# VH-VL binders against NAD kinase (nadK): the designs that were tried, part 153

Target 1, 268 residues: NAD kinase (nadK), of Syntrophomonas wolfei subsp. wolfei (q0aze0)
Amino acid sequence: MKIILVNNRFKENTEKKAQEIAGQLSALNVEVIIDNGLDEPYAGTVDFIMVLGGDGTMLRAARRYGQRAIPVLGVNMGTVGFLSNIEINELAEYLPLILREEYSLEARMMLEVAVFQQQSLLTRVFCLNELLLRSNSPRMLSFALEISGQKLEPYRGDGLIVSTTTGSTAYSLSAGGPIADPQLDAFIVTPVASHIINKRPLVVSPEREISLHLLEEREAIIGIDGQIKMDFGAENRVLIKRAPHPLLMVNLKAKPFFTSIDRSLQRQ
Short names: E, the ipSAE of ESMFold2; O, the ipSAE of OpenDDE; V2, 0.75 times the mean of E and O plus 0.25 times the DockQ between their complexes.

## First folded at step 13 (VH-VL)

Design AA2 (from AA1 with heavy chain L101I; framework fv_bermekimab; at its last look DockQ between E and O 0.91; V2 from the best seeds 0.00; counts 0 for: pae E 3.8 > 2)
Fold by OpenDDE, look of step 14:
Structure AA2 (fold): chain C 268 residues (1-268), chain A 123 residues (1-123), chain B 107 residues (1-107)
Amino acid sequence: as target 1 above (268 residues)
Amino acid sequence: QVQLVESGGGVVQPGRSLRLSCTASGFTFSNFGMHWVRQAPGKGLEWVAAISYEGSNKYYAESVKGRFTISRDNSKNILFLQMDSLRLEDTAVYYCAKDHIWFSRSSYGMDVWGQGTLVTFSS
Amino acid sequence: DIQMTQSPSSVSASVGDRVTITCRASQGISSWLAWYQQKPGKAPKLLIYAARTLQSGVPSRFSGSGSGSDFTLTISSLQPEDFATYYCQQANSYPLTFGGGTKVEHK
């Protein structure tokens, strides 16, 4: 068995724990690769990914490895979030199950985000939470939202979020989007400070494709999962669709999503 | 520079066929939906047909449906309009036009036009 | 089909005048309206798309407004080169349709 441990190099406690866990796994004849974000994603084949940290670390892991159909376990390191399944102090208890591959998987839809410059592909990213388009100035954006070839009313406001159901409890929620069942596959399209007061979020079928482009020359940015940032102007276009592969999240411990929402959100 | 050049117009008899061509240059032709728009002498503009950038979707005005066929060869940067069963009311300058936004399955406006090619009839 | 009613059909104006052209759609087309300028013997030129977005290279004296069914093209101060015929066009759905045109001519 080969396992990647994903942690955050900027968090010393996760780094130390990763080393400790790596030692323990090695003693059990498990090959371990540690990914603290310093290097490029490990290109070799692996059987399991263990994410040590919070939601941010999970998002990074998802972007780096999510397209490879590898089971991903979130191990919370004492942070508040929605993407961890077990606590670090529970790892010893569940480790035998992990090694025996006695766990269930929960498929979480990811976004495929393609950003273009003058019709050329700049970047293609698979992400777990959301794509954000927002103004980079005090002025409102004017942009077109197209869903499966259908043009909606032009948006005028600070921006727009296209989120997965997983991402519904992230930035989309702060912008007034609905909380979505993570077992549901859907796009959530949430306006950010639209000049239209009653502009409502959209729940969109994952079978549809979404595109965004500016209608006026304005400075804007694209944000992905709150971790990737890039400039976005009139010469750019973003195409969003369901990623071809979901993130396979390991479910060792059942977590009551809906009953824990209030608790989780209050602590954030 | 971006340019569209129509050809194939001329004088025809009613009931005959004519094939118009539009050669594109200066832009990635395969990334844009294309249109034919015609204008009868001394009259206004009339949209005729459209084709998606991939060529998979075609749209026609009711006045030409069943008689005209729009097509494209993205490898050669050429747009076509096959006109069958031509009628006197088809007399017009025919323009090819480029859709404004790339990779769009919708139209936002036509930002580049050819010079047009005239189709007239001999009776 | 969506019918576009353009008014007036013609307007006589002088250089420096404010010129207003209106276009009404038979049904709501959101903001998906384009304006074109055409001079005799020439192909149309895109001026405005999405009802109010000025096409690159078009002078700022041109402006568009409106949404839903009623739209307006305004030339704030008419210049000699602006004498032409103007057309609105709905880009909401196929079949695409043009207004009847407005000829702006010398007074």
Scores: ipSAE 0.759, ipTM 0.888, lowest interface PAE 0.9, mean pLDDT 94
Fold by ESMFold2-Fast, scan of step 13:
Order: C-alpha cells, then structure tokens, then sequence
Structure AA2 (fold): chain C 268 residues (1-268), chain A 123 residues (1-123), chain B 107 residues (1-107)
C-alpha cells in the first residue's frame, strides 16, 4: 500500500505531525510519500491520499490529485471546516479500517477550467469549489456569460462565481448563492454585486458548458478555489465544464452536513 | 495575414446547382464559427447560413432552407456552400465571414470577411 | 424571424457633423446587436458588437447604445472616410437578420 500524506508546511506543527504519522504507517508496512505543497505533485501510482489540515489543504489536494480516482481522506487538525471527515486524535482508531479498505466513498464533482489568452491555452486546472471572476479596480466589469451556446443578457457588476455544489458554502454563499446538498451535481452561477436588478443565482445541469469573456477592457482577475490567481482582460476567455472524474472523498464516520451548516450560519 | 478568399461563383441557369468555397488563412480556422452572407445588386445584406466551429451545428435562413447546405473541412481550412435548385432570387454577391469569438457555440458578430463571389443568372 | 428596421434609409451630412442611426428589433434581443460599415464594392467591416463594444482599430468617434429592442449608432464628428452604408445585425438568435441599411452621403 502506498499513501500520500498532504500537509501544509506553513501551518505550525503540521510537518512534525506528518512525519510522526509517516513513521507509524511505515511501521505497518505502508509506503508513504509526503506532499508539503512546495514540490511538484507525486507522479507515481498510489492507493490512498490522506490530507492533514483544514479545507484549504483539501482544496490543494483535490486540485493536484482529484482527477486520479484515488480515495482522499480529510483529517482535521483543529481548523473549522467542511471537507474533513475525522479529527487528528481519531486517526489511530480509524487507521485499521483505512488499511483494510473498510470505508465508503462520496463522489464530489469538480470543475475543469481552461483559461485562454487570445486563442492559446494559458492553463487548464481542476477545482473543487469555484472559479471567481472579479474586478480588480473600482470600475465594474461588463462581460458575456454563455451557457451551452445560449448568451444571457450581459452582466454588469463586480464579477461572477461558477461553483460546484461543494463550493456552495464558500465564496458563492458570501455572494448570496444558495446552499446546495453536496450529493447533488450542478453548477451554481452567482453574480458578485451585479448592477442589473434581478440578476439571480442560477442552478444549472453539470452537463452544461459555461464560458466567460469581457466585453470591455477592465482590470480583472480569475480566482480558483481562493488559491490560484491570474489576470483576466479582454483578450482572455475562460471555458468551464464538469471535470472527467469526481473527487472520491472517504467517509469513515457520518458527517451531518445540514446540522453543520445550520450551526455555522447561526454564529454569523 | 488574416484572409478569407471565396471562389466558385459564376453564371448559372435556374434550377441548376453551384458550390461555393471559402479558403481561410492567417488564423486557426477550426476555432471559429463561419457564415455565408449575400447581397443582391443594389440591395442590403442578407444572412444565409452558419456552421459551428466543430462542424456539427448548422443554421439556415428560411429562404434557402432545404436548398443550400453549409459544410467545412477543418483539415484544409475550407468552408463550403452547396447551392441546389437555384432561383433568380439567389442572384447576389456571396461573402464568407468569420464569427468574432473563438470556441463559442453562439454568434457575436462577423469580424473578418472575404471579398465576395458573384452568382448571377443567364437564361 | 426577428425583423430589424433601420432609420433613416439615408442621411445627407457634412464633415464634422454628428450622425445618428437607429435600429429597432421586432422582439427583444438583449444587447446582442452588431453594427457594420460598408463602402461601395467592398465587404462589410465590423464596427461594434454587443451593442456598445467597439471593435479593435475602430475610431472612438463611433459609439453604440441601447438594449432590448431600440439601438443607436452615433458618429460624433463625421470624417471623409465615414461616408458609407451602415447596417445593424441581431446576433440574439438564429436565423441572424440585418437591418435594411442607412446610407450616409455627402451634402
């Protein structure tokens, strides 16, 4: 068995804990690869991915490894979040089940994002939460939104979010989008500070293709999962579709999504 | 240099067929939807047909539907218009034109045009 | 089919004049309207798309406005090279349709 341990070296104590866990796994004849976020993703075949940290670390792991159809377990290390399944102090209890493959998998859709400059592909990335298009100046954007060949009335405002259902509780929520059951596959399209009255969030089929481009030269940025940032101008175009593979998230214990989100919202 | 060159126009008799070609150069032909637009002598522009960038979706003006067929060969950068059952009302200069936005399944406007090829009748 | 009506059919103008051309759609087309310039014996040239987005290389004296069913092309200070026929074209839905054209001619 080969396992990747994903951690964030910039978080205090996470690298020490990753080394301790790697030692414990090696004692059980498990080969361990440590991914601390600074190096290239591990290119070889692995059986399991264990993410040590909060939601941010899980988002990075999903972007790096989510398309490989490998089970991914989120292990929380004290940060409040929605993408972990067990706490670090529970790992020893659940480790025998992991090694015997005695767990269920929850499939979470991902986005495939292709960003072009002129007609040249700049980058193709996968993400678990969302793509954000935002103005990077005091001036509002004017942009075209196309859904499977249908042009909507031009958007005028600060931007737009194209989110998965998993991402419904991230930036989309802050911009007024709906809370979606992450068991559903759908795109959620949420305007950011639209100047057009009655622009509402849209929930659309995951089979749709979504594209965006500016209709007027402005300073804008594209953000992916809140971690990747790139400039976006009138010479750029972004194409979004459902990624070929979902992220396979490990369920070792019941995590009550609706109870968790309800508790979170009551504290705001 | 971005260019579209039409060919295949000429003098025909009513009821006959004619095939127009449009050769593209200076841009990635397979990334763009393409159009045929015609203009009768002394008259305005009339949109005739369009084809998606991958070639699977085709659209026609009602006046030519069932008589004209648009097609493309992305490997050769050529757009075609097969015109069957030609009528005197089809007399026009025929332009090929490129849609403005790449990898779009919709139309935004036509930013590159050929010089046109004349289709006229002698009967 | 969406019918596009342009007015006027022709306008006589002098260099330096402000010229306004209007276009009306028979049903709502959002902002999906393009404007073209055509000189005698030449192919059309795209000036504006999405009702108000100026095509690269087109002088700033050209501007577009409107949404829904009523649209306007304005030339703020007519130049000698601007004497031409202008067409609007809806890009909202197939079949695409052009207006009848407006000829801007010398006084």
Amino acid sequence: as target 1 above (268 residues)
Amino acid sequence: QVQLVESGGGVVQPGRSLRLSCTASGFTFSNFGMHWVRQAPGKGLEWVAAISYEGSNKYYAESVKGRFTISRDNSKNILFLQMDSLRLEDTAVYYCAKDHIWFSRSSYGMDVWGQGTLVTFSS
Amino acid sequence: DIQMTQSPSSVSASVGDRVTITCRASQGISSWLAWYQQKPGKAPKLLIYAARTLQSGVPSRFSGSGSGSDFTLTISSLQPEDFATYYCQQANSYPLTFGGGTKVEHK
Scores: ipSAE 0.759, ipTM 0.891, lowest interface PAE 1.2, mean pLDDT 91
Fold by ESMFold2, look of step 14:
Structure AA2 (fold): chain C 268 residues (1-268), chain A 123 residues (1-123), chain B 107 residues (1-107)
Amino acid sequence: as target 1 above (268 residues)
Amino acid sequence: QVQLVESGGGVVQPGRSLRLSCTASGFTFSNFGMHWVRQAPGKGLEWVAAISYEGSNKYYAESVKGRFTISRDNSKNILFLQMDSLRLEDTAVYYCAKDHIWFSRSSYGMDVWGQGTLVTFSS
Amino acid sequence: DIQMTQSPSSVSASVGDRVTITCRASQGISSWLAWYQQKPGKAPKLLIYAARTLQSGVPSRFSGSGSGSDFTLTISSLQPEDFATYYCQQANSYPLTFGGGTKVEHK
C-alpha cells in the first residue's frame, strides 16, 4: 500500500508529525511519500492521501492530486475547519479502517481554470474553493462575464469570485454569496464591491462554461484558492469549467455540516 | 500585420450565385468570430452574417436567410460567403470583419475590416 | 430584430466644437453597443465597444455613454480628421444591427 502524507513545511509541528506517522506506517510495511510542498507532486500510483493540517493544506493537496481519483483524508492538527474529518489524536484509532479501506467517500466538485495570454494558454490549474478576479490598483475594473457564451451586463467594481459549493464558506461568503450545501454541484458567481446595483450572486449549473476578460486596460490579479496569484490584464482571458474529476474526500467520522457551521466559520 | 482581404465580387445577373472569400493574415484566425457586413452605394452599414470561431454557430440577417451561407476553413485562414438567388437589393460592397474578443462565441464589436469587394448587377 | 435609431442624420460643425450623436435601441441592449467611424472610400473603424470602452489607439476626445436603450457618442473637441460618418451597432443579440449613420461635416 502506498500513501502520500501532505503537510505544510512552514509549520514545524506538522512536519514533525508527518515524520512520526511515516515511521509508524513504515513499521506496518506501508510505503510513504511525504509532500511538504517543496517537491513536485508525486507522479506514481498511490492508494491514499492523508492531509496533516488545516483547510489550506487540504486546498494544496486538492490542487496537486484531486484529479487523480485517490481518496483524500483531512486530519486536523488544531484549528477546526471545513475540510478535515478526524483529529490527529484519533488517527491511531482509525488507522485499521484506513488500511482495510473501510470508509465512505464524499465527492467535492473542483474548478478547472485555464488562463490565456494573447490567445496562448499560459497555465491550467484545478482548485477546490474559488477563482478570484480582483483589481490591483485604486481604480475599479470593468469586465465581461460570459456563461456558456451568454453575456451579462458588464461588471464594474473590485472584482468577481467564481466558487464551488465547497468554496461558498470562503471568500465568496465575505463578498455576500450564499452558504451552499457542499453535496450540491454548482458554480457560485459573487461580485466583489459591484458599482452596478442589480448584480446579485448567481448559482449556475456545473455544466456551464464561464469566461472573464477586462473591457479596459487595468492592473488586475487572478487568485486561486487564496494561495496562487497571477497578473491579469487586458491581454488575458480566463476560462472556467467543472474539473473532470471531483476531490474524493474520505469520511471516517460523521461531521454534520449544518449544526457545526457557525463554529467552523469562527475558526476559519 | 493584421489583414483581411476580400475577393470574389463582380457583376452578375439576378438569380445567379456568387462566392465571396476573405483571406486572413497576421492573427490567429481560428480564435475569432467573423462577420460579413455590406454597404449599398451611398447607404449605411448592414450586418449580413456571422460565424463563431470554431465554426459551430452561424447567424444571418433576415434579408439573406436561406439564400446566403457563411462558412470558414480554419486550416487555410479563409472565411466564405456563398450567395445564392441574388437579388438587385444585394448590390453592395461586402466587407469581411473580425470580432474583437478571442475565444468568444459572442460579439463585442468588429475591430479589423477588409477593404471590401463590390457586388453589382448587369442588365 | 432590434432597430437602432441614430440622430441627427447629419451635423455641420467646426474644428473645436463639441459634437454629440445619439443612438436609441428598440429594446434594451444592456451596454452592448459599439461605435464606428467611416471615412469616404474607407472601411469602418471601431471607436468604442461595450458602450464606453475606447478601442486601442482611439483619442480620448471620443467618449461613449449610456445603457439600456439610449446611448451617446461625444467628440469633446472636433479635429479635422474627425469629419466622417459615425455608426452605432448593437452587439447584444443576433442578428446584429447598425444605426442609420450620422455624417459629421465641416461647417
Scores: ipSAE 0.422, ipTM 0.765, lowest interface PAE 3.8, mean pLDDT 90
ESMFold2 (binder alone), look of step 14: mean pLDDT 93; pTM 0.952

Design AA20 (from AA1 with heavy chain W102Y; framework fv_bermekimab; at its last look DockQ between E and O 0.33; V2 from the best seeds 0.00; counts 0 for: pae O 2.6 > 2)
Fold by ESMFold2, look of step 14:
Order: sequence, then C-alpha cells, then structure tokens
Structure AA20 (fold): chain C 268 residues (1-268), chain A 123 residues (1-123), chain B 107 residues (1-107)
Amino acid sequence: as target 1 above (268 residues)
Amino acid sequence: QVQLVESGGGVVQPGRSLRLSCTASGFTFSNFGMHWVRQAPGKGLEWVAAISYEGSNKYYAESVKGRFTISRDNSKNILFLQMDSLRLEDTAVYYCAKDHLYFSRSSYGMDVWGQGTLVTFSS
Amino acid sequence: DIQMTQSPSSVSASVGDRVTITCRASQGISSWLAWYQQKPGKAPKLLIYAARTLQSGVPSRFSGSGSGSDFTLTISSLQPEDFATYYCQQANSYPLTFGGGTKVEHK
C-alpha cells in the first residue's frame, strides 16, 4: 500500500507529525511519500492521500492529486475548517479502517480552469473552491461572461467569482453568494462590488461552460483557491468547466455540515 | 495572414441548387464560429447563416430557412453553404466571415471577411 | 427578428468634421452591437464590437457609445479614407441583423 502524506512545510508541527505518522505507517509495511510542497507532485501510483493540516493544505492536495481518483482524507491539526474529517488525536483509532479500506467516499466537484493568451493555452489548473477575476488597480473592470454561449449584459465592477458548492463558504460568501450544500454539483457565480444593481449571484448547472474576457484594457488578475495568482489582460480568456474527476473525500467520521456551519465559519 | 476565399458562385437557373465554399487560411479554423452574409447589388448587408466552431449549432435567416444548409469541415478548413431551391431574390454577393472570438458559441462581431462570390440568374 | 434602424441614411461631410451615426434596435440588445465600414467593391471591415470596444488596428478617432436600444458611432475628425458606408449589427441574438447603412460622402 502506498500513501502520500501532504503537509505544509511552513508549519513546523505538521512536519514533525508527518514524520511520526510516516514512521508508524512504515512499521506496518506501508510505503510513504511525503509532499510538503517543495517538490513536484508525486507521479507514481498511490492508493491513498492523507492531508495533515487545515483547509489550505487540502486545497493544495486537491489541485495536485484531485484528478487521479485517489481517496483523500483530511486530518485536522489545529483550527476547525470545512474540509477535514478527523482530528489528529483520532488517527490511531481510525488507522485500521484506513488500511482495510473500510470507509465511504464523498465526491466534491472541482473546476477545470483553462487560461489562454490569445489562442494559446497558457495553463490548465484544477481547483476545489473558486476562480477569482479581479481588478488589479483602482479602476473598475468591464468584462463579458458567457454561460454555454449565452452572453449576459457586460459586468462592471471589481470582479467575479466562479465557485464550486464546496467553495460557497469561502470568498464567494464574503462577496454575497449563497451557502450551498456541498453534496450539490453546481457553479456559483458571484459578482464582486458590481456597479450594476441587478447583477445577482447565479447558481448554474455543472454541465455549463463558463468563459470570461475583458472588454477594455485593464490590469486584472486571476486567482485560484486564493493560492495561485496570474496576470490577466485584454489578450487573455479563461474557460471554466466541471473537472473530469471530483475530489474523492474520505468519510470516516460523520461531520454535520448544517449544525456546525456557524462554528466553522468563525475558524475556531 | 488570416484569409477567407469564397468560391462556387455563378449564373444559375431559378429552382436549381448551388454550393458555395469558403477556404480558410492563416488561423485555426476550428476555434471560430463562421458566417455567411450576403449583399444584393446596390443594397445593404443581410446576415444569412452561422455555424458554431465545433459545428453543433446552426442558425439561419428566415428568408433562407429550409432551403440553405451551412456546414463545415474542420479537417480541411472549409465552410460550405448548400443553397437549394434558389429564387431570384437570392441574387447577391455572398461573403464568408469569421467571428471575432475563439472558442465562443456566440457572436461578438465578424472580424475577417472574404471578398465575396456572386450568385446571379440566367432568368 | 430585431430590426436595426440607422440614421441618417447619408451624411455629406468634409475632412476634419465630426460625424455621428445613430443606430436603434427594435428591442433591447444590451451592449451587443458591432459597427462595420464598407468601401465600394470591398468587404466590410469591423470597427467596433460590444458597442464601444475598438477593434485592433482601428484608429482612435472612431468611438462607439450606447446601450440597450440606442447606439452611436462617432468619427471625431473625418479623414479622406473614412468616406464609406457604415453598418451597425446587433449580435445579441440570432438571427443577427444589420442596419440599413449610412453613406458618408464628400461634400
């Protein structure tokens, strides 16, 4: 059995704990690859991914490995978030179930984001929460949104968020978008400081294709899961689809989404 | 350079058929929606038909619906207009035109045009 | 079908004049309007799309304005090469439709 342990190299306690867990797994004849963010993603075959840390570490794991159909377990090591399933002090209790593959999987929709410079593909990335288009200057953006070839009235404002339902509790929420049940597959399209009063957030079928481009030359950026940023100008266009594979999140312990939503949003 | 060249126009008899071709070069043809636009002698522009970049969506002006068929061969970079049941009012220069925006199933404007091919009638 | 009405049908002007051409849609088309220039015996040339976005390579003396149903093309200082016929075209919905044209002629 081969497992990737994902941790955040900038949090020393996660590095120490990753080494301890790797030792425990090695004693059980489990091959362990540690991904602390420094190296390229491991390209070989693996059976399971264990994420040690909070939502940010899970977002990186999802971007690196989410398209490989590998079970991913979030193990919380600090403050409560939305993407961990068990606490670090519970890992020993659940480890036998992990090794016997006695758990269920929850599918979480991801975005496939393709950014073009003119007609050339500049990059293709997958993300779990959202794509952000925003102004990189005091000036308002003017941009076009297509949903499956249907043009909406041009947007004017600071930007736009295209989110998954999992991402509905992240930046989209702060910008006025709805909280969505993560069991739903949908896009949530949330304007950021729109000058046009009737531009409401949209909930859109996951079968749709979404595209964005600027209608005026302006300094803008594209943000991915709040962790990747790239310049975006009048020569660029972004296309967004549902990713081919969902993130397969391991469910060992019931996590009541609706009952705990206020606590999770306070980042306690 | 980006170029569109129409062919297949000529003098025909009413009620007959004609197929126009438009050969594209200098751009990735399969990335763009395509149009046919016509202009009768001394008259304004009239949009005729459009086809999406992948060929799945086709649209027609009411005046040609049921008589004309737009199609494309992305492997050969050719746009077609099959014109059946031709009428005297179909007399025009027919232009092939490229939509501006790549990978769009909508229209933002036609940024490249051919020089046109003339369709007229013997009687 | 969305009817597009251009005014005026012709304009008599001199080099250096400001020329304004109006286009009205029979129903709302948001900002999805394009402007074209056509010279005799030549194919049309795209000037402006999305009501106000200048096509690459088009001189800055051309500008577009308007939204909804009323749109304007302005040539701030007419040049000799600008004598031509100008067409608006709605791109909001199929079938696409052109205005009747405005011929800009030398006085």
Scores: ipSAE 0.569, ipTM 0.818, lowest interface PAE 2.5, mean pLDDT 91
Fold by OpenDDE, look of step 14:
Structure AA20 (fold): chain C 268 residues (1-268), chain A 123 residues (1-123), chain B 107 residues (1-107)
Amino acid sequence: as target 1 above (268 residues)
Amino acid sequence: QVQLVESGGGVVQPGRSLRLSCTASGFTFSNFGMHWVRQAPGKGLEWVAAISYEGSNKYYAESVKGRFTISRDNSKNILFLQMDSLRLEDTAVYYCAKDHLYFSRSSYGMDVWGQGTLVTFSS
Amino acid sequence: DIQMTQSPSSVSASVGDRVTITCRASQGISSWLAWYQQKPGKAPKLLIYAARTLQSGVPSRFSGSGSGSDFTLTISSLQPEDFATYYCQQANSYPLTFGGGTKVEHK
């Protein structure tokens, strides 16, 4: 068995723990690769990904490895979030199950985000939470939203979020989006400070395609999972689809999502 | 400066063919959908055809469908309108026009127009 | 097809007048409406797109309003250079369609 441990090099506690766990796994004849974000994603084949940290680390892991259909386990290290399944102090208990591959998987839809300029693909990213388009100035954006070729009312406001159901408890929620069942596949399109006060979020079928264009020569920013940032202008377009692959999240113990929403949100 | 220049218009006989050209300059031609719009003498504007920026999608008014063919050469910055089986009612000034937004397969308005080229018929 | 109906077909006005032109679509087109100005012997000029967004370089005395099926072009204070024919055009779906035009003439 070969396992990637994903942590954050900027968090000393996760680095130390990653080394410790790596040692333990090695003692059990498990090959271990540690990815602390410093290097490029490990290109070799692996059987399991263990994410040590919070939601941010999980998002990075998802972007780096989600397309490879590898089971991903979130191990919380004292943070508040929605993407971890077990606590770090529970790892020893569940490690035998992991090694025997006795766990269930939960498929989480990811976004395929493609950004274009001058007919060229600038970047293609698979992400777990959301794509954000926002103004790079105090001025409102004016942009066109198309869903499966249908032209919606032009948006005027600070920006727009296109989120997965997983991402519904992230930035989309702060912008007034609905909390979505993570077992549901859907796009959530949430306006950010629209000039229309009662502009409602849209729940969109994952079978549809979403495109965004600026209607004016104005500078904007694209954000992905709150970790990737790029400039976005009139010469750019963004195309959003359901990723062809879901993130396979390991479920070692059931978590009551809806009953824990209040507790989790209050701590964020 | 952004510019569109039509050519190829003239006097034709009914049933004949004519090919119009529109040369683009001053902007990235391949980034925009293009349109042909015509105007009969003393009449209003009539949309004729559109082609996506990639050239993969073509749209036609019912009045010209099956007779007219829109195409483009992005390497040469030229838009074409092949007009076959011409009719007297096709008499008009033909304008080429640039769609407003980048990379759109839909129209959001036409922000640049050529000077037009006249197509008329001999009796 | 979406039919666009402009009114009035012509309007007589004087310099300084407020001029209002209406356009009605046969079905809802959201805000995907453009307004054009055309002077005799010249190509049309885009004034407004997305129903209310002023094209760059167009004077602020021009404004657009409306959504759904009813739209309005307003010239707050008509200037000598504004005497022309104006057209609305739906940009909601193909085939694209224009209104019949409104000629703004000298009173």
Scores: ipSAE 0.244, ipTM 0.720, lowest interface PAE 2.6, mean pLDDT 92
Fold by ESMFold2-Fast, scan of step 13:
Structure AA20 (fold): chain C 268 residues (1-268), chain A 123 residues (1-123), chain B 107 residues (1-107)
Amino acid sequence: as target 1 above (268 residues)
Amino acid sequence: QVQLVESGGGVVQPGRSLRLSCTASGFTFSNFGMHWVRQAPGKGLEWVAAISYEGSNKYYAESVKGRFTISRDNSKNILFLQMDSLRLEDTAVYYCAKDHLYFSRSSYGMDVWGQGTLVTFSS
Amino acid sequence: DIQMTQSPSSVSASVGDRVTITCRASQGISSWLAWYQQKPGKAPKLLIYAARTLQSGVPSRFSGSGSGSDFTLTISSLQPEDFATYYCQQANSYPLTFGGGTKVEHK
């Protein structure tokens, strides 16, 4: 059995804890690869991915490994989030279940984001929550949104979010998007401070292809899962579609989505 | 150099068929939707037909629907217009035109045009 | 089909004049309108798309405005090379349709 341990070197004590867990797994004849985010993703085959940290670390793991159809377990090391399933102090209790594959998997759709410059592919990335297009200056953007060949009225405003249902509780929520059951597959298209009256969030089939490009030269950025940032200008175009594989999230204990989001909204 | 070159025009008799070709160079032909636009002598522009960049979607003006067929060969960078049951009112210069935006399944406008090929009738 | 009506059909102007050409769609086309310039014996040239986005290389004296069903092309200070016929074209839905054209003639 080979396991990748994903952690964040820059968070206090996570590297030390990853080494402790690696030692425990090695004693059980499990081969361990540690990914602290600084190097390229491990290219070899693995059986399981254990993410040590919060939602941000899970988003990075999903981007790096989510397309490989490998079970991914979120292990929380602090404040409870939406993407972790167990707490770090529970790991010893659940480890036998992990090694015997006595758990269920929940499939979460991902986005495939391809950014072009003058027809040349600049980058292709996968993400679990969302792509954000936003203005990087005081001037509002003017941009075209195309959904499977259908052009909507041009958007004028600060930007747009294209989100998965998993991402419905992230930036899309802050921008006025709906809360979506993560068991549904859909794109959620949420305007950011639109200057056009009656621009509403859209919920569309995940089989559709979404594209964005600027209609006027402006300073803009593309943000992916709040972790990747890149410049975006009129010479650029982004194509968004459902990623080939969903992220396979390990479920070892019940985590009720609706009561969790309800509590979160009461505090905020 | 981005270029479109039409060929296949000529003098025909009413009721006959003619096939126009448009050869593309200087850009990635398979990334763009393509159009045929015609202009009768001394008259305005009339859009005739379009084909998506993948070739899966085809569109026609009502005046030519059922008589004309648009097609493309992405491996050879050639656009075609098969014109059947030709009528005197089909007399025009036929332009090949590239849609503006790559990888779009819609139209934004036509930014590159050929020089045109004349289709006329003997009487 | 969406009909595109241009006015005027012709306009006489002098170098330095402001020239305004209007285009009306028979139904709403959002902002999906393009403007073309055609000189005698030549193929059309794209000037503007999406109602107001200037095509690369087109002089800034050309501008477009409008949305829905009413659109305007403006040439702020006519130059000798601008004497030509201008066409609007809706790109909102198939079949695509052109306006009848506006000829800008020398006075």
Scores: ipSAE 0.743, ipTM 0.879, lowest interface PAE 1.2, mean pLDDT 91
ESMFold2 (binder alone), look of step 14: mean pLDDT 92; pTM 0.952

